# VHH binders against c4kar8, part 3

Target 1, 263 residues: c4kar8; the task's number for its first letter is 1
Amino acid sequence: MAELSTPSPASPAPLDGGRGDELEKFTLRGARQILQLLQDLITHRGLITAHTGGGHSFMTAVLKVDEERGRVVLDPSPDPQANRRALAAPRLTCVTQLDGIRIQFPLVGLGEGQDKGRPALFAPLPAEMLRLQRREFYRLQVPLAHELSCLLKAEDLARKPVEVSARVIDIGAGGVAVVVPTGAAEFVIGGTLPACRLALPDGEPIELDLEVRNLNRQTQRNGTEQLRVGLRFAALPRAADTRIQRYIFKTERALNAKARGGL
Below, E stands for the ipSAE of ESMFold2; O stands for the ipSAE of OpenDDE; V2 stands for 0.75 times the mean of E and O plus 0.25 times the DockQ between their complexes.

## First folded at step 9 (VHH; framework vhh_7pa5_2)

Design t9 (at its last look DockQ between E and O 0.39; V2 from the best seeds 0.00; counts 0 for: pae E 4.1 > 2, grease 24.6 > 24.2)
Fold by ESMFold2, look of step 9:
Structure t9 (fold): chain B 263 residues (1-263), chain A 124 residues (1-124)
Amino acid sequence: as target 1 above (263 residues)
Amino acid sequence: QVQLVESGGGMVQPGGSLRLSCAASGFTFSDHAMSWVRRAPGKGPEWVSYISGSGGSTYYADSVKGRFTISRDNAKNTLYLQMNSLKPEDTALYYCAKEGDYDFWSGYDAFDYWGQGTQVTVSS
């Protein structure tokens, strides 16, 4: 069931704000490239999660591409409610991964029917498909012992400037997620926090502008409420990017060595 | 290189039991949630069950709830599915699947790796 394929782990909310221009260099729009990638999904029997909105999703796979009619054919869900949600949704967001490449594509105009006597879902070929290498989507979970922090230049509820030292919980090529005590500052999705300072272990803190992408309340094991803030790097000089990638690489390697040598 | 290898499938009569195993390597197993997914003959994939990285949270599809139990042994990097009271409708190829890394750009959950599967056949 689609409802059960989105279990209650602490997963981030979908991004908003139409950030497709930043993803343009990873976006396929050529008809032949799209057909080939869909064929690869068929050949490898890729497990696709199709998101219908409102936190609902279901599992599917591409059965075939009908080039003559310009359509993709998908497995329906065994759950009839998931199929009804899919058919009612203005857009499916299909997500999968093959060989370390994350693949995402929208389907619009979904319909139901039969393919060789079997129930199937149909949609026009996607106009675009996103391909992201691990570097572009990976986020390192920061070991607690590293105590990475980011100094945020924000405002309180009274709109007065405040500086908040936020613990960094994950870091990737495009941004960080941090936690702050609930009420430490007011954050607005889409807002920019100028001149923040990200403290890495190997040098001076990195000064950078951050864009707020998501906000989630979290309750700690000790009952303390915190706010998880997803932050995008707005402008990242090459040297700063290199330092972040180096930190991620070294930490990941150290964690892999620990896991290999541990139980 | 992420590797997931399922085992423990076989043929059983209705009402029987099987225990599936999934040996994991190439990633920090305890940091990632895992799921079982199945594909019945002529049907698309269906999510079966989920377990958090620590093992503290588990969830099941309605069709298997009360009959199947997911578990993990993080010291042995192994995921399990205990299947009891098996029905002919449970006949399928069963895969273990790794929940993917967080995608900063999209924020959507997806599986990033899965095994080749182990066949479960329930027939009298």
Scores: ipSAE 0.296, ipTM 0.748, lowest interface PAE 4.1, mean pLDDT 82
Fold by OpenDDE, look of step 9:
Structure t9 (fold): chain B 263 residues (1-263), chain A 124 residues (1-124)
Amino acid sequence: as target 1 above (263 residues)
Amino acid sequence: QVQLVESGGGMVQPGGSLRLSCAASGFTFSDHAMSWVRRAPGKGPEWVSYISGSGGSTYYADSVKGRFTISRDNAKNTLYLQMNSLKPEDTALYYCAKEGDYDFWSGYDAFDYWGQGTQVTVSS
């Protein structure tokens, strides 16, 4: 009986991974702020996905914040194996949401014990918590009429360089999702596609480096398989960022106007 | 605004049955996979069941396999959990959870919304 491994959520990208300067604006490091946010998670009974690495994760929740001892108390997993992995992990990456805001924080130094006679996990208070407002990660669904495309410089199965014109289906400040025909190229999560070209309606294509972050195979109603590729902007010049933001804003405004019957 | 509202919980005797419902709003329900998650007193949250957006794929935790059935009515924007042969160990707060889209920044999926939960108590 093949253990239908629940698609193990891919391990979250490390908080420090190449996003350093941009994420700093959204990173809380103040002790009081961190405590308050953890308390808020308790109040709202927030569910937390704790990633242990290697594609493994378990669900937990904050049970208590012990300010005196400088530690956070978490629910253990009902799966003993998950707890073992958690305790063996050098770092937990915790992901949750509060009021529609994505929250991510690391925990280091996880231990097990008892809280009020019940099994619990303990960790020192996180040194930082990332709060990502949805707006910043807003993905604009690209209207089909705009025909955004991205020329991907990739490799085929034989590692031969190939150029693939991919349709952009959504775009945000941090990246794009594209659709490519299955077999057009080989993509590896974490791989970099250098010197790609993003075509926006308002001018010349933007040259940029892309990092593959996600792959999703989709079968269309007609039976054809397509590959959806999530791509992060690995190195985006400021001018390019501005253009992308402008496009998103303009498009959103237009879509909203249309939705209100103004067009 | 995305809203998930669970209902159908209550107190039942061992061996009894309950049917939970989750009313979804604020998003295209059929485009998103859904899950049930439960949290028992003194235990961490436990994934219970998963259903794809179309309803074509379902998965269950071993603890509930053969007893629970997840289903959805996309026309009514409603998620269901039929719970049969309930055991005291099934006592928990049951959450309806929306599976998030893949995050191209993080490269993983997570629950992005869940309801307030509905209490299920199995006791003689």
Scores: ipSAE 0.407, ipTM 0.753, lowest interface PAE 1.1, mean pLDDT 85
ESMFold2 (binder alone), look of step 9: mean pLDDT 80; pTM 0.803

## First folded at step 10 (VHH; framework vhh_7pa5_2)

Design t10 (at its last look DockQ between E and O 0.03; V2 from the best seeds 0.00; counts 0 for: pae E 9.0 > 2, placed apart)
Fold by ESMFold2, look of step 10:
Structure t10 (fold): chain B 263 residues (1-263), chain A 124 residues (1-124)
Amino acid sequence: as target 1 above (263 residues)
Amino acid sequence: QVQLVESGGGMVQPGGSLRLSCAASGFTFSDHAMSWVRRAPGKGPEWVSYISGSGGSTYYADSVKGRFTISRDNAKNTLYLQMNSLKPEDTALYYCAKEGDHDFWEGYDAFDYWGQGTQVTVSS
């Protein structure tokens, strides 16, 4: 048996999707509930994808929960580079499915050691875990041909009103992500954009308020700079929710049929 | 554009101290968790320390616990790393790194921006 010093608890960060605070009702924070869910993953032999950031991930599994030491034990990757990335990452985002429900949890303070003479990865127990049904976690990558757009009513640097037509790159039940040219408007995380218009293929555009959740500057290969803006739907009316869900379902079904028909 | 500029590195004897600073601009600093990451010669990146946006939670790699202290001054948009009892194995290029806003729908990036780094060399 190998012993490893207990890692210090990591600062948990809440997952903040396009549904705003709706994820809180799916979040487990009790220590007993977290231990039980991790044990369920062990019992059902859950296969976990651990995301280390920068588009990198590796497959792992929960080998056991060490309740006495307050830590979880993971299977290391057979790829030494993946293990080095995992140990260097400030956080792993672990994702799996159990009985048709998506489970997601962060691990911080990952350490290396041995478990019963085999290499293993160790981390403090997560402070929270999400359990989500598919409709609650799925985001559709919008096909370019659909040309979905969202008219943003924002302000420029001089605080003058400006309208920006932004291409929607993905859409879920709780929000959208869009791209705009850098400098087209000033966006503030936490700010609200009132009376924006989301254009879906069916029917009139939906008028809705959007909350800015994230901003990422991107430089394309040709040198063009764009701003990716993550937007949450504020107080979405039921009819609008139905139209958005219908669009997502129909488009995803069409994409799945294309994949099957390509057999 | 997000900009992170590290400073405060240098050469010190074993047992010495240094304080690293990271000046941040181009984003709302207090809304984002920050980390220090280092690269020793010939090795890949190693996470060193983490601090939440508010500064209420901090975490450290085992190799630096008790010797390093991460802190932030949100009024000055500045991240700090106080490094005490330095050892030769702490020799590395030290980067401050911004943790991006993460939507679980998009997956997680560990870092979305980092600085040029500041060199710390601990030698007799």
Scores: ipSAE 0.007, ipTM 0.137, lowest interface PAE 9.0, mean pLDDT 77
Fold by OpenDDE, look of step 10:
Structure t10 (fold): chain B 263 residues (1-263), chain A 124 residues (1-124)
Amino acid sequence: as target 1 above (263 residues)
Amino acid sequence: QVQLVESGGGMVQPGGSLRLSCAASGFTFSDHAMSWVRRAPGKGPEWVSYISGSGGSTYYADSVKGRFTISRDNAKNTLYLQMNSLKPEDTALYYCAKEGDHDFWEGYDAFDYWGQGTQVTVSS
């Protein structure tokens, strides 16, 4: 009996996983807001992945919000083993989405019981719920034909200012990934690159500040080394944001049309 | 924006057949594995079937094995579920679910997107 190793979804990072300050603006803690969001999940019949730890998870849904008792009612798993794991877990990490927004929240103190004569899981209302608009994190793979580039103002090993023209590999509302030649400049994670210029096909380059978030050295098949740099938009003017979003939308639409046998 | 739209549900008699469809948009369809999940009244959600991005690998829950067939057309960005020999216990809301992106939150979500579902009712 080949254990169908369903790819065990890796447990989502805890809400407090070192990104505390950045995530605070996306965290709901108000009782009314939490109740409303849970109710919205019910209304929209949202599915929830509940992570129990150790690489285990099960699918559930919110059945009811009991305001009087301050608890949420969840569907149990059809798998008794999953329910046992859930009840034994000190914390459930629940992940879902509503209208394209990722929602993550912890549940603690899980119990089992009956709701209207049906088996159910019960937990106190979550103390917080994280809402992340995926659009901010979505990365569009830039078609090679578009030839997007970013002029980076960086420093070399001697801390001399250098300008590096980098190819944009992917772009999102929150930033870009670029490829630079190895040795062209020195990058430090967390460092800011001021007054860079992002070139879009629809007009003049956008001037913006970039923060280095990731560095990845890749060896190409031809043996050449390239440095991939993940960059966050540090301060994006509203007009620039609009242009970037428009580009992404237009490009996605075009790619989807092509994939469907259209143009 | 990622969108999944299920269709093809309806009411059928026991032993009947249905074919569900899921139209996908807003992502590179062929790069993602897809699944069908169902939610029956009074029961928790249940995984039904899985198909890899290329369509080369498929898996089924024991409850539907031999009766259901998952398939995909990557050129049309469409996922399918052929359901044969339907039983009353197959009555449920059926969801199309997308495998999560690996880069988001350094976590692997089994499913990051699903549709509104399509209702399947098997009754005499």
Scores: ipSAE 0.462, ipTM 0.782, lowest interface PAE 1.0, mean pLDDT 85
ESMFold2 (binder alone), look of step 10: mean pLDDT 80; pTM 0.799

## First folded at step 11 (VHH; framework vhh_7n9e_1)

Design t11 (at its last look DockQ between E and O 0.02; V2 from the best seeds 0.00; counts 0 for: pae O 6.8 > 2, grease 24.23 > 24.2, placed apart)
Fold by ESMFold2, look of step 11:
Structure t11 (fold): chain B 263 residues (1-263), chain A 124 residues (1-124)
Amino acid sequence: as target 1 above (263 residues)
Amino acid sequence: DVQLVESGGGLVQAGGSLRLSCAASGFTFSDYSMYWGRQAPGKGREWVSGISGSGGSTAYASSVKGRFTISRDNAKNTLYLQMNNLKPEDTALYYCAKEGDYDFWSGYDAFDYWGQGTQVTVSS
């Protein structure tokens, strides 16, 4: 497998958390650049994951940019609890991908109200946006029609073995993100799921060990909550890595060709 | 509404023990996996240990296996970390977290909902 990053990576230890020093060169702070990027998100109708902290997020979208009032307008969740968490959060961390590039931006001072008679969430324009043009952070958003799945060998609440067929929502060089029904199994960050099976369209499923790297209760656009599980590939054989990279490349190529050839 | 309050830190000599507590409120505690993290001076945040919602499954960083024990009391909404055979390298600000508050894979920065933590200082 190709490394998610340079072999034996070491990052500086930031005092405020994360990898802030290394991300500075990907950070946009110009007002016109920010407005254009937000407009691009609106134009592509991209789904945005808004992280509210406490292990919760919800799916949203930028509905418009109100330049006159200096604010961005977001689609509220149909789940009132997700909206309450968002309004109580000191900031929202919004994450999405545009043309294969990860985009992240904070929103502070979120408020609720109406926009043209419809419920909406409002915030001042972000003072900065991250446009992370780095291959190791790339995650292919799996087309729904592909119905990619990963069979997880986990344990239920009673500590009994259970197999859970989880839908793969994104895939990259180092792992997958999947969604499972709440309560289908118990997971712990740092835990290992041995002998899982990743079903790609070409050939037999790939047998691999997965490590749980994150857990997030994500409220979907229809208001239902699912458990999003971030899974890292453990020691990935070269043949398996090749098949994963091939799937990513072919799917990107097909999506790009469709965008050029049709509305 | 979610609150996590750490306690039980302090100054201890190498080889000693401490028991950390994390009082949780504002959510159904037993529904969520919980974990401990730490941040040493001048270093990034490090995952230390995790425990499933029921308490049936645990995981540990290699640096603490065999010395630290994570546990929870779901009736008291409290998470614990028993730390034995402490070393100077264990000196850090320790904090508890609810599942999904840290993204180990994608490199996201920690969310602003990290509490104050509890300081553990191990003297040699």
Scores: ipSAE 0.209, ipTM 0.637, lowest interface PAE 4.9, mean pLDDT 80
Fold by OpenDDE, look of step 11:
Structure t11 (fold): chain B 263 residues (1-263), chain A 124 residues (1-124)
Amino acid sequence: as target 1 above (263 residues)
Amino acid sequence: DVQLVESGGGLVQAGGSLRLSCAASGFTFSDYSMYWGRQAPGKGREWVSGISGSGGSTAYASSVKGRFTISRDNAKNTLYLQMNNLKPEDTALYYCAKEGDYDFWSGYDAFDYWGQGTQVTVSS
């Protein structure tokens, strides 16, 4: 009677310490760095969305950094209710962007007062600031003239493999949004579409795995329904990443040139 | 699909006024703060104004405070920028931007979408 040793439940895979480590690379904790970044926000008059929790936010700006007192001065909301929420919040999460870089930092211990005779909010200097140069979050709206497409390998309702050619509507370093006809395939959020092909103008399609991140059904003006699928690049080869980045850069430049009246 | 389409730009004399519009689609407009930014020739992008999802909170760059007014019509999914007393220094490509979504791993996105922009030229 061989006692089938019940395989010991696999210890939960360590929380992917790798993502935390990646975030750490982008987290500023040095006092000087924090001060500099705050000063940069002041200099550039960066608008900040301050999240107070519960789905509530208000617009603000850093008005001043008081190094002597170790505090930051924020512009209060014109909405008294927003200010009340801010003051009552255990933590304010400030989100902004400077030069295309996402900046996020927490403020704790918010108070109200006067700065040079004007109402202001005060908080201790943040202990950390996240500076995500993640080009990954930048999404370029794909010009219609470029006609980017992505061949999706998906399944239909019967779980039969299907290939769907999808128009790419936006692209970033981290993924693409595509439009597909409704009913063309079944998509599951969190699901992986293996061996898809992203067609760029500069050469052969890029083979890549895609993860479904979001689904949005849209009704077109003509009454036809389309499905927008947000897709994350999974395990993108470096060469592919470079090509995508190059495309984004070139396209942005072209769009900007056009906007400036450049033919 | 998230789309932001700016309009209302043009040529105006110093001291004049313009009203910019940004038509938004593809997301629940009222759930997101919206921004106006601008980029002058040879300069970097700068934020001009922001408004909360409900419209209850607004912010302005110091350079435009008192002259520009941001507003929104959530029923029409439209963002507006009333620009008064325009100056030559206001000449720029103006674009609207959507507040980014929250990502569990990376936190909040500042913004995730922006329009193509509308050109504003203020002549002396």
Scores: ipSAE 0.017, ipTM 0.320, lowest interface PAE 6.8, mean pLDDT 83
ESMFold2 (binder alone), look of step 11: mean pLDDT 81; pTM 0.809

## First folded at step 12 (VHH; framework vhh_7pa5_2)

Design t12 (at its last look DockQ between E and O 0.46; V2 from the best seeds 0.00; counts 0 for: pae E 3.9 > 2, grease 28.5 > 24.2, SAP .702 > .668)
Fold by OpenDDE, look of step 12:
Structure t12 (fold): chain B 263 residues (1-263), chain A 124 residues (1-124)
Amino acid sequence: as target 1 above (263 residues)
Amino acid sequence: QVQLVESGGGMVQPGGSLRLSCAASGFTFSDYAMSWVRRAPGKGPEWVSTISGSGGSTSYADSVKGRFTISRDNAKNTLYLQMNSLKPEDTALYYCAKEGDYDFWSGYYAFDYWGQGTQVTVSS
């Protein structure tokens, strides 16, 4: 009787998505700091998106911090199915914003109960909270009108080479995020996509190697499944880097001008 | 600075209609999906509807599907929610919310800005 080794539950993806030491300086681990930040979220009535995995999420808020019991109290979803997913999830990834700073924190060991006669979700206090300032991790959201695309050289399930035209969602100095049609190709985190082509508005496409850093399958609210792929520039020629930077700066300037009513 | 200002809330009888508006500023409105979220008294927040930046795609919670219509006027930087056939259970503070930038590495999405909300009360 071969003991079917129950596949060890895949360790929940790190909060930093594999960014490792780069995010350490933005990660709060102090108990007092964490408590304060959670209290701030309460005070500001922060809307939290809690991700349960599989592309599912629900809206919640921190109701209370119970320091004595070392737990956070959250609003349950009005959707019972969302709550079931939350309780079944090995980890919730909570994402919100406070004063222009993106906040992410994991919750593990979620349970349900009542707080003062009201249904509530309970979890131990997060061990860490990530605070991301936009200026530190700036990625330009590509305007839809620019229609940036990246031709990905990937493989299908049969390891046959395929070319996939992907829409670029955001761009930074270090990489791009793209949307790929479901089933168009198979991607592996850490895998390299050689000789891809990034199309910028200012000239010929840039040939570059890309490393897959993140995969996110999202079911859009309309039921359409999309694969978002985070891609790092593996080897970017200096000339290409300059072009990308120029594009980012130019676009940012234009967006800012428009936002100020100057257009 | 990003600003979202909701309006159009009020008191209405069951079966009535309201139209909510959200004035957006401080960002390129057409580049972002926008959503309505509501929070009823004693309940957690609930997603209501989302519309893409272009307005070409919309989605609704099952609880409001067929009754509510989300729309936008990008020229006016305004988001709308037409609410028909209102029910007492629709009573809530309604927030306009901007879809935020996702973290490239983590792939997680969230709303990054929301307004102060506009109160909708459905009561006989």
Scores: ipSAE 0.713, ipTM 0.884, lowest interface PAE 0.7, mean pLDDT 86
Fold by ESMFold2, look of step 12:
Structure t12 (fold): chain B 263 residues (1-263), chain A 124 residues (1-124)
Amino acid sequence: as target 1 above (263 residues)
Amino acid sequence: QVQLVESGGGMVQPGGSLRLSCAASGFTFSDYAMSWVRRAPGKGPEWVSTISGSGGSTSYADSVKGRFTISRDNAKNTLYLQMNSLKPEDTALYYCAKEGDYDFWSGYYAFDYWGQGTQVTVSS
């Protein structure tokens, strides 16, 4: 009577189809640990953002896990459009953070059904979950006085090469976010920008390849439009990584000393 | 030590108004986007509205657009939701949620803290 339809189990999608080995050191694959983490989300009624692609997302929560059937059960959205997008998506990227831990997992093969008389979404259990400590996902807000910039070698709307000097808004171990005027260049998610130059205060600029990971339009208070571009380091030499980590460490320490004195 | 405390809920008749507040502490409030999320009885969470750290960019769910206004006062570390023209379908527990740090590995944002919520009941 209360038996629910279930999809056949399918192999979980990779967390990032083109970059699995970069994430391997942060990837949890043990079945018991995955089930425990999902149970923690249930117990805390964890607030999960499920991304369907194209900038769309919806909120959900894990209702339960069914180890016997190899599936996870999620709350549907009260918004029917969000549910339709989720069911049509080839992959959901579920993200949340609990107790300073970033948790991310893919779901594929999402289906709709009922669980004990209420609507529910079903998917095979993920075979892997990404767990990141703060330092592994942290991005330092760059103080304006540091004048961090990145010279981007991109293309304009006519596909002609342009160089854009972009202000660096934040920086982490794996990338930067920058701001440019809307229309300064064309950026495509997944596109690569070779031989860009990141200017740190403590030496010569770092030459590095960047991959566009996200794009967000922003309207400033005065109506001026800016484009926030999230950029991943595509090939980061060890020496460059060391310089970036040193910059972050020194700047964090300086900012924390001021915050402690003010608190 | 991040804490988010909602207030301002209550019972109101259809067509009425309420203003929700969320007091934030334990983090640099102006650095983070903030959102309101609601849970109606027996239903999952529903995103309502988001405001950027500066307050310069806002967005709303279609179900509340034109009726609800999100705002923030960064000097007072307070997030607000002005709810006008309330309908029975707006009855829910309303949560204040903080955007987590941007994740450079995936580029996705997620909430990392939320309050216990404030109840809004729209009933005649």
Scores: ipSAE 0.286, ipTM 0.713, lowest interface PAE 3.9, mean pLDDT 81
ESMFold2 (binder alone), look of step 12: mean pLDDT 81; pTM 0.804

